# Designs tried in a protein design chat: VH-VL binders against Large ribosomal subunit protein uL1m (MRPL1). Part 40

Target 1, 266 residues: Large ribosomal subunit protein uL1m (MRPL1), of Saccharomyces cerevisiae (q04599)
Amino acid sequence: FFHTAKKLYADDYKPAAMSSNAPSLTKDQAKKRELKRLVQRKAEAKRPATASPLYMPVTKALRYLRAAEVGRPQSQQTINLTTLVVGERGTAPLSGSVTFPKPLRYIKIAAFTNDESKLEELREKYPNHLIGGADLVAKIKSGEISVDFDKAFATPDIVPALQSQVARILGPRGVLPSVKKGTVSDDISSLLQESLGSMPFRQRGNSISIGVGKCYFTDREILQNIISARAAFKTAVDNQKSKKPNILSKTTLSSTHGPGIVIDFA
Key: E = the ipSAE of ESMFold2; O = the ipSAE of OpenDDE; V2 = 0.75 times the mean of E and O plus 0.25 times the DockQ between their complexes.

## First folded at step 22 (VH-VL; framework fv_satralizumab)

Design j3 (at its last look DockQ between E and O 0.01; V2 from the best seeds 0.00; counts 0 for: pae O 14.5 > 2, placed apart)
Fold by ESMFold2, look of step 22:
Structure j3 (fold): chain C 266 residues (1-266), chain A 121 residues (1-121), chain B 107 residues (1-107)
Amino acid sequence: as target 1 above (266 residues)
Amino acid sequence: QVQLQESGPGLVKPSETLSLTCAVSGYSISSGYAWSWVRQPPGEGLEWIGFIYYSGSTNYNPSLQGRVTISRDNSKNTLYLQMNSLRAEDTAVYYCARDLWFGSRYYFDYWGEGTLVTVSS
Amino acid sequence: DIQMTQSPSSLSASVGDSVTITCQASQDISNYLNWYQQKPGKAPELLIYWASNLETGVPSRFSGSGSGTDFTFTISSLEAEDAATYYCQQYDSLPYTFGQGTKVEIE
């Protein structure tokens, strides 16, 4: 069956120029080369990170990466983790999400409930966010409170009021709570906790790249986020249920202007 | 928040087997990190006993000469330490600790409160 | 096994004094060294990692320095709450090993 990617350069290159000193590969020869390359990359993926000359411990890596961002707004520079993925072509891309112990971005949220005990709990836990019931809905409708939040959640008991009073305001901005979007629950505390820390990832080509912290995060905060990313990537691999699963290979840590530094991601 | 709590018999006799448990809450022991046991004889320093990695693999201090087994029950989120052929010098406070082990073996970020084990006839 | 030797075994100092503890490894451990504080009846707490980095929430009066085999830990202005036993710990190789401890007492 056809498992070879189409020729990427066929439109712009002559076939004869590609083989001027040698005949073109047969289908059997091309298949053997692809298998050999895959076996070699799988073997490379199993080598310990400490064998790489570009390896260093994460805490040392962070010093170099932070130093590379000197003279820039350090509070805005992201430290990124990139993991190579080895697998046969045509294997579904890895994807998922990770909830970081230390979130990378500040988002403003609104939480709506008619339950007074939940209001008290949420206000104590999330003092910098909009927490309210019918009074908050009315204030948004009247324009007294501006829609400056990035996400909103609700318990089911207040959804009718949201739909009747503010759907025309919140709906176009994409922040109207709905059961279909998963932003309505009796347990909105869990939704808030997950959403404040959640970071999606998807494999692009042969790698997954995700921000794991800001330069101003402590070493411990970044390490804990990296461990969370490891767990999420492992879960994504396990969820593939493949006879030939993808292998997580070399992992590097980088910043916007800093080098890629190999770390042990095992 | 992550919490670790040791429990065990307190007093045991020489030549018998020590069995300790460490109840972990706030993090699944099979999701990440390494999980170490460390002991401290009264008035003395600290000795690393061994760890169990989140995947289940173990590593032990060779100074304990194969007397130690570290295991776990993921459904109870609980670590276990078993130490055979007890001697008086095994009298110590036993701690469990989360090892921020990430390739290059870092440091212990959460410790239990410790449980005293006395080995005496 | 890498032996870690602390000096002194104990010391007494007054509030406001500078206190220095040394730790020597039996072989080169680069910067793979931690410092812990332990108060009686409590588990150790991390103060310094990677030889010189303060853990989150640790007062700036604590500092660490050194690399290779020779390391120092300093309390620049001793406070009453700093009365404790301090341990160095190497993590360059297994088994992890600790220094024998330095007891710091307030006079």
Scores: ipSAE 0.082, ipTM 0.585, lowest interface PAE 7.0, mean pLDDT 83
Fold by OpenDDE, look of step 22:
Structure j3 (fold): chain C 266 residues (1-266), chain A 121 residues (1-121), chain B 107 residues (1-107)
Amino acid sequence: as target 1 above (266 residues)
Amino acid sequence: QVQLQESGPGLVKPSETLSLTCAVSGYSISSGYAWSWVRQPPGEGLEWIGFIYYSGSTNYNPSLQGRVTISRDNSKNTLYLQMNSLRAEDTAVYYCARDLWFGSRYYFDYWGEGTLVTVSS
Amino acid sequence: DIQMTQSPSSLSASVGDSVTITCQASQDISNYLNWYQQKPGKAPELLIYWASNLETGVPSRFSGSGSGTDFTFTISSLEAEDAATYYCQQYDSLPYTFGQGTKVEIE
């Protein structure tokens, strides 16, 4: 049953193989055809997701997708959201970033600052990350704390200490904060926020595709990510300074090895 | 608008200690940014001396070999530069400046008018 | 310390001329370079940040380019008010360092 659903999705967007003998549509005919297609796509975009034969509630969809990924490595069990985008020719592609409540990849970060107030704020916001000042630098230097973080950030005030004390440790590992890497800022909070959970998206062709979860995420977590993605996509549309902005159309959830399932993304 | 104003003795003898002040208005020095001292010998280029971060942490140019102390008084919204063991080579216009540092952006966005310090016997 | 070598040390040009100044870093500093203008008796003013970004309010005749070790500052059409000394400044790492400066004189 699931193998047939993949074929239907692929076949519907197969541009009808123009039979070789189709009279070369005049430029005007081609334009008319394109306009007609655009109108049709716009009309389809207004149809409720529930009208699709491939529609499932998100929770049900996730069940099927998880089942499809059973036995696969966790690294390959990504749930993807694909939204079709309908726009006029020449409209700028949608792009932006989404911050997911549950990031697809967990990275451990270190943040260095001598600002105690900032330390407290950062520790509160990022309790599972390594946040510290001179004392943390010293502990890293001494080997008391192992370098197990994936990225590190710093405010300017502590950079010399990092360079002098732990550059030999952090440098070879590629995690030494530096201006060159953009990991040093007086607004370290914003820097961390941008780094953590933010995923860029860009329209490619007639769709936006973004990972919204792993199969081992909870339904709630995935749903929250989907909601965030939706908001981000809508924002991208709203930010289009066009008289005829792009329209978000049919949205599909899929997994790495699973079928595309239409979901309500309105 | 942020304004910085340097003040100092104008003339200092060799081996003495220089003390400069920078009065900042329009922004609290404890609220954000870094605050740098930069000097410029007459007819020469610019040399960064050091800064004090809004948190109070300091960084100095290693070339000054520990002769420099930058401090602040938050209540007066004033920065201080102290430089020990002055030499003739320390003759310069001394500027205080605000350091903007956001992500990949960093520059001195506000400067004082500078104060000339001459080291002479 | 990162050394910044600026060239030329001085130049004279006429109003309307194009002026080019170069700055070379002793190591790769990516785009972490600023250009300042300093008029006599005044503090430096930022013109360009991050190698090529024009500061708000700065005339478009000023431009910067380059990355890594080699940077260029250009005044496309020199005006009388552009008589000043120009400095590059790296902020890749501490200590911050400046070029020696280029004095631009108007003929």
Scores: ipSAE 0.000, ipTM 0.484, lowest interface PAE 14.5, mean pLDDT 88
ESMFold2 (binder alone), look of step 22: mean pLDDT 93; pTM 0.949

Design j4 (from s20 with heavy chain Y108W; at its last look DockQ between E and O 0.61; V2 from the best seeds 0.00; counts 0 for: pae E 2.2 > 2)
Fold by ESMFold2, look of step 22:
Structure j4 (fold): chain C 266 residues (1-266), chain A 122 residues (1-122), chain B 107 residues (1-107)
Amino acid sequence: as target 1 above (266 residues)
Amino acid sequence: QVQLQESGPGLVKPSETLSLTCAVSGYSISSGYAWSWVRQPPGEGLEWIGFIYYSGSTNYNPSLQGRVTISRDNSKNTLYLQMNSLRAEDTAVYYCARDLWFGSRYYWFDYWGEGTLVTVSS
Amino acid sequence: DIQMTQSPSSLSASVGDSVTITCQASQDISNYLNWYQQKPGKAPELLIYWASNLETGVPSRFSGSGSGTDFTFTISSLEAEDAATYYCQQYDSLPYTFGQGTKVEIE
C-alpha cells in the first residue's frame, strides 16, 4: 500500500495541486484516502471466507471453542458470533432482534386465559412458565404467587379480570398484558413462541456481536441459531433503505476465552 | 414446527415433464438454508437431485443437470421441481428437504417432507 | 462422483446382539460422513454426523467410527425398534451420495 499512499498522500510537495492549509493533506486528498480505504474494506468484505487461513467449518470450529472453555462452568460458557460491518461514515448503526430456535437466555413468561382447553395445551408445552386463568389472577392479587416473570400474555377473555384485579400490581412492572402492547391475542401460543428466543442486537463500532449458543448446545442448535442471526442481520441492513447500505463482512465464532475462528456466513 | 409437504401427479408418461411442488410452513424459504429435492426409486437408495439456496442460487446433480430445474415462489413459501424428458427410471418417491447448507458446506438434511410417489409408465 | 459402498446389504440379528455395518468411499472423504435410519414409508432420520457424532436424542447404543475411506456403524445392543434400513452419506463434495443401504431385521 505505500506506493498507493504516495499517489494519494503528498508527504513531499510533488503533486501539481498544493494545499492552502500547509504541507499536509488537503480536504480533497483526505477524502480520496478515505474512499480508497472504504473500497478496500468493501472488497475484503466480499472475499469468500474459505480464503482465510483461519477458516473452519462450523462443526470443526465448535470443537476447538468448546475445548478452550474446559474447566469453566458450563452455564457461563458462551459461543459468540461477531460480524464486521463496512459502511459509510455517519451511517446509523445496525440494530434489530434475533429469534433463536434455541434461546440462550432464560425469560420467565406468564400466560392468562379462561379457556380450559388452551390452559391444558399451554401447560404441557410450557411447563416451566406460569400458566393459568382466574385462579392465577386471584393468587397474584393476594400475593400467594410472586411476580417473577419478565413478560405476560393473555387471551381477550381474561383481560377484564386482569385490569380489575391486578393492574396496579402488574402495570408498574411493565408486565400487564394489553392490546396496545400487542400482548393480547386469541393465538397466544404464537406470541409465546415469538417472545421466547428473541434477543436484541445493536452495532457497536464496526461490528455486531451476539451470543449464538452455550458450549453445551448441540452443533445443530448452534448452526440453526447462526442462520437465524444471519437472517436478522440481513433484515437490519434491508431496513436501512440506504443508497449505500452497510455490508456484512468477515464473521467469526469465538468463546469467552477461545480464539476467533472465521466461518462462512454467506 | 417446520413442515414440508410435496404434491404433484402420481402417474406420468415417458417423455413428459414432471412438475412437483413443496409447500413449506414454519420457516421462510428466503431466510436461510438450502432447499433440496431428493428421490428414492422403489426398493433402492437415495439420490440427491439438487437444491435452491435461500439467496436463490441453484446447484444440481450433474447426472440430472440437463433435465432439472428447481425454482421457488417466496410469497407462497413454495419450492418447485421440473424434470423434463421423463423415463421409467425416474419412477421414485420424491422428497423435498431442508438442507442445512451453511456457507460453503453441507452438514445434513434436518427436515424432510413425507415424500410423494411418482410413477413413470406408458 | 464419490461412490459409497455399504456392507452387508442385509442382516438378521437377535435383540441384544451387536450389529456392525461398514461403508467404503471411493476416495478420501475425511470425516464428512453421516448415518441415517429409514423405516418403511418414512423419510430418513439422521443418527450420526461427522462420522462419529450422535445427533440429539439418538440412543448411545448407536455409534460410528472411521475416517478417510472406511467407516463403521455399530448398534451395541440391538433393540426391536432398530429394525430399519441404514444409509451412509458422504458430504465431502457435491453431489452428495448415499450408500445403497443395509436392511437390519430382527430374528
Scores: ipSAE 0.524, ipTM 0.795, lowest interface PAE 2.2, mean pLDDT 85
Fold by OpenDDE, look of step 22:
Structure j4 (fold): chain C 266 residues (1-266), chain A 122 residues (1-122), chain B 107 residues (1-107)
Amino acid sequence: as target 1 above (266 residues)
Amino acid sequence: QVQLQESGPGLVKPSETLSLTCAVSGYSISSGYAWSWVRQPPGEGLEWIGFIYYSGSTNYNPSLQGRVTISRDNSKNTLYLQMNSLRAEDTAVYYCARDLWFGSRYYWFDYWGEGTLVTVSS
Amino acid sequence: DIQMTQSPSSLSASVGDSVTITCQASQDISNYLNWYQQKPGKAPELLIYWASNLETGVPSRFSGSGSGTDFTFTISSLEAEDAATYYCQQYDSLPYTFGQGTKVEIE
C-alpha cells in the first residue's frame, strides 16, 4: 500500500514588500541617537566583566573552547581575543604590536655583530637562531649558509659589511638590516627580544581581535599572552593624543569554532 | 628574563618604620601583572603582605592593614614596601614576587626575588 | 581568611620512596591551589599550579591532585635533591594564604 505522499505545493507567499518607509531621521535626530548610543556604550564599558551572563574565568573559558575544537586540525585551533573599543566619531583607530611570551608562530632570526662578547651572549640566549659576525656574512655571501631566516638584525659596526657584501642577497628578500626599518641597534639583545613573538594589531570597526594562543598551549602560556595583549592595547590608548581617547570595553575569548566567552580584561 | 632583587636595612629598631625596595628587571611593572610582597619569619611559614597591580591599585593582607604601604616608581621600575610600628614578630625574610592577577581572579607567583632579611631588634 | 592545613608537618623517607602530602582548605577553593618547594636559604619555587598542572621544567615525579577542599601532593620516587619544605597556597580569594609547610627529610 504505497501511499502517494501528495506534494503539497507551498504557495508562493510573496511577502508583501513592507515599504520600510521608516521616516528618514532628521540629521539632528540621527545625531542625538548616535550620542545616546555612545553614552550607552561608554556606560557598558565601565561594567565589570563579571556582570555579563557570558562571563567565565579564563581557565574555565579555555576548557570549553578546547572542547569545542576537539577533532579539528591543530593548525585550525586558535584562541582569539576580541576587545570592543568605544570611541567618538573621527577618533583614530587603535594600532600597535604585541610581543607574546609564547608566540603563535616561530620565526627564525639572524643577528649580526662584530662584538664577540655580544655574540656569545646572543648565542647562549638564542641557540636556535643564526648569530654571527664577519664570518657569517662571508658564509652567506658564498652561499654556504642559505637565507632561511625571516628577519635580521645588526649592530651599527657590521652594517657596512652587510651592505657591501650581502645587500644583493638580503635586500631582495626584505631581510637586510637597516636603521630605517629599526633593525639596527647597539642594543641588539633588546631588539631581538622585542621582535620575537611580535604580532601587529589594528582596530577594525569597533573591535580589536588578535590570536593569543593555540589550543595546545598551556593555560599559563595563553594567560601570559593575554596579559601582553592587554598591555599593548592600553599602551595604544595611552598613545592617542586625543582629549577623548578610545575606551577598551567588553573582552571575549573565542576559538576557531568555539563561542565567545566574556573574560576579565581589567 | 624577569628578575627581582630586594634590598633593605637588615636591622630595624622596634617602633621604627621599615623601608624595602625591589628592583625589577626584564619586565616593566606598569605593563602587567601584580607585584607582591611576601614574608617568612625564620623557621616559619609564608605570609602574603600585599600587592600592587600594574595599574597602581593595591591590596593588603588584613592582618597588616594600616601598617603597610606598597608603592612603585615606574621610571625606576622599582617596588617599595613600607611597614610602620615594627615589632620583634616582624623579623623575617621579605620577598618580592610577580603574580598573575585578572581583576577578580588570582593566580600563582611565577617569579621571586632572593629575599632580604630584616631583623627587628633593640 | 581561608585557612590551609598541611599534613604532615614533617616526614622522613628514603631515596626511591613515594611521599604524599595533603592540604585541606577551610572552604571550597575549586582548583585554585599551588604547590611550592623551598630549599634552605632560597625563595619558594613553583612546582604545581591549578592543583594538578606541572610547572615547566619540573620533573614528572612531582604531581598534584584534588579539588574543592582536599588536595594531595605526591613525589613518586624521592631523590636526594628533593629535601626541602613544601607549601600549598590558595589563590581563590584574597588574602593569599599558605599551608604551614611540610619538611621532607631524606634518611
Scores: ipSAE 0.514, ipTM 0.800, lowest interface PAE 1.5, mean pLDDT 90
ESMFold2 (binder alone), look of step 22: mean pLDDT 90; pTM 0.916

Design j5 (from s20 with heavy chain N59Y S104T; at its last look DockQ between E and O 0.57; V2 from the best seeds 0.00; counts 0 for: pae E 3.2 > 2)
Fold by OpenDDE, look of step 22:
Structure j5 (fold): chain C 266 residues (1-266), chain A 122 residues (1-122), chain B 107 residues (1-107)
Amino acid sequence: as target 1 above (266 residues)
Amino acid sequence: QVQLQESGPGLVKPSETLSLTCAVSGYSISSGYAWSWVRQPPGEGLEWIGFIYYSGSTYYNPSLQGRVTISRDNSKNTLYLQMNSLRAEDTAVYYCARDLWFGTRYYYFDYWGEGTLVTVSS
Amino acid sequence: DIQMTQSPSSLSASVGDSVTITCQASQDISNYLNWYQQKPGKAPELLIYWASNLETGVPSRFSGSGSGTDFTFTISSLEAEDAATYYCQQYDSLPYTFGQGTKVEIE
């Protein structure tokens, strides 16, 4: 009996071609309208997140987003943070990097130094990373150790050896340490710490979006990442040399297949 | 790793003012989180005193309102607790702790200091 | 203020025993409850957050359940190292409030 109900609703709503004769707003009218919109957006940015009908506490939001991702591959279960940015025309887009306490992706790092004391320290702190001096350079040169690391750092003392012995190996892969890239420092420990879990972000249009976790992360891990993201975005705003810096506005948490939920981000 | 370290006078007289410091390392107190003070009288339970949010806003337990001031020095990455008009009942171990807090929602303490004992005695 | 009533105040049990502690809130706090362990002379350590989530590194013998006003903390098989005072804490609203604590002693 269930066959028949296909046919009916296809017909005639030809959307009337609303004649685009909307009178071309004079340049002045357009400017005034833009200013009015900007004022409204700024006012909205000052509203508390709780005023939004889509507001939930982060922990509750995470519960719903995880539920929305049930049955999906783990690789596709990303939690995303999106923050609206309000700024005047001509203001530079916000950009920067955030170091997450719980990275979304594991990055293998290589660290090179001839300082034995530093080597010991680094090996203890970073046991799953490639840490070494001249011996490591030699092993890479010989092919004993494959270049399977994503980034490399060095102290100045070992840079000549890297350039002379393994530049042809590391260079084409884009992992050769250099001063220009900021991957060479006497404080190699700080470089490693800053690099691990670091995610770049850039404003696109009127928003910044960044992955802040996977659904299999703990709530704590995701919360920590969100806090780190907030700090990074704020820093980006503070670093703007403009008299009228951008303003961070409504922030939403979403998942790959889940809805956008407004959260506190102030 | 985030570390918190409390320090104080150890002994304070009644009616005097308590001043405590909490040195924070491994994280900038102006970058995020809320930073709480919690106290525990000897052999008793825990009492939340208040916190300072990363933006500088403060919230206090109403039970201690008017006697407590929490402040910070971002340049020193240090928290401060001031408590006025001390009584014998204020004898306690005082802890500083990092608190997950987002605007109107707060969560849990993830890092604690070792605590500092304050005895109020004549 | 939200009052947290913890029971019992103290208990003694043998290694291998199951231990249960309850916490009752004076009002509905949803699942905004934490459980802490405090050993003598040490700061409290977080064991469970959001009523039932184990903190990273916490043994699976620890568990939490409940929502609304009634919460339960369980140690499925008590170990000697579990001798401590346990506290529930609500974070539904300010001020934060703690239960009075439960002292767990090993026989």
Scores: ipSAE 0.410, ipTM 0.763, lowest interface PAE 1.6, mean pLDDT 90
Fold by ESMFold2, look of step 22:
Structure j5 (fold): chain C 266 residues (1-266), chain A 122 residues (1-122), chain B 107 residues (1-107)
Amino acid sequence: as target 1 above (266 residues)
Amino acid sequence: QVQLQESGPGLVKPSETLSLTCAVSGYSISSGYAWSWVRQPPGEGLEWIGFIYYSGSTYYNPSLQGRVTISRDNSKNTLYLQMNSLRAEDTAVYYCARDLWFGTRYYYFDYWGEGTLVTVSS
Amino acid sequence: DIQMTQSPSSLSASVGDSVTITCQASQDISNYLNWYQQKPGKAPELLIYWASNLETGVPSRFSGSGSGTDFTFTISSLEAEDAATYYCQQYDSLPYTFGQGTKVEIE
């Protein structure tokens, strides 16, 4: 069941690029072939998951995946969700974040403020995160502190310094605090509380993959996390505002050494 | 923490229409899950009434003869149950509950409200 | 509709006794069966899902078994707090249906 599961991944189903004996296609023939593959993938995305011979209800799938990881280190016991994405070649990749009811790990956060009393409060409450004011901004600008955090928040009083000194560094990485993104507030303590346990995702090629639990999580915890992932993926699709939106297709659960098992996701 | 709270009239006359409200906190009813109504006549067993899926689609128990409408207001995060042509047999405790529902498969109710008693009597 | 029949409808037992409740479905429901406990004045509470899986926080004296049409629920050593009504519930198909309940009393 390990080898059958790998046939469900997009990488295992790319025969056209491996032909050595095929005659060269004209540019029109290659374009027509690519369009035909897109139409076929869109049609496949409409098929119910239960039509797949590799389909299982989630609780049954979890039993098999947990069995496949017996005797391995705890860090290798992650259950992953992979959803295929069908879209035209030029569309932007899907991205976003999800806050799981049962987090796998907490994300790394940075918080910026010029208010000394807030700095003291936040550092005491969040000792494992980057909390600072103008000094932190200068250290990021100089490269003394690397940009290894997943999200950043700011009070309004330090936003001008962020914009002038580190926007070229934080902006391209998608972690610059902004009012539009909801990462600037006078009450950044509330933003930090809501964001802890958030997990970012980004489409890579034709799929989105995200960990949804450890093998030792209960079935309830994993099911609730999967539902949260579905909501986040659908929000990412809606946020693109495209006339040709990406389509969420076949979804599998897997573990590091276990099979890919088809589930009914969307 | 997810919490569900039913409210509605305690006493209703036969042939009238029942209107119940379920206030949900700690989760957006349009973000996921299905949202069920279940009833239990005093001293008797449980009967599933129907649900509204997070997408807005509804499903009803055929045993209620099409007398039921389940709706919601996403801005108030509130579910509604309307039941027409009430009879004495509709006397029950009414619960709202969150269904752990994936695609075509239900697993179990993971959160329940406290229930509200509705008595149908002259 | 799938009819769920529980047996017995009520029972009385002493603390420490083993208690068994059966549930029969009118058609094959595979393992799509839950067991709930309901104490007076409260909503039902999930004990067992997928016929035999113990819900988190539920004591190990509770267990479930069976597949297809015949299912059993067992309390291996009854405690005073287990006085309640127990329901099986199928979720193989809509409409969801419950057994009529088994009332367990301490004597």
Scores: ipSAE 0.440, ipTM 0.775, lowest interface PAE 3.2, mean pLDDT 84
ESMFold2 (binder alone), look of step 22: mean pLDDT 92; pTM 0.935

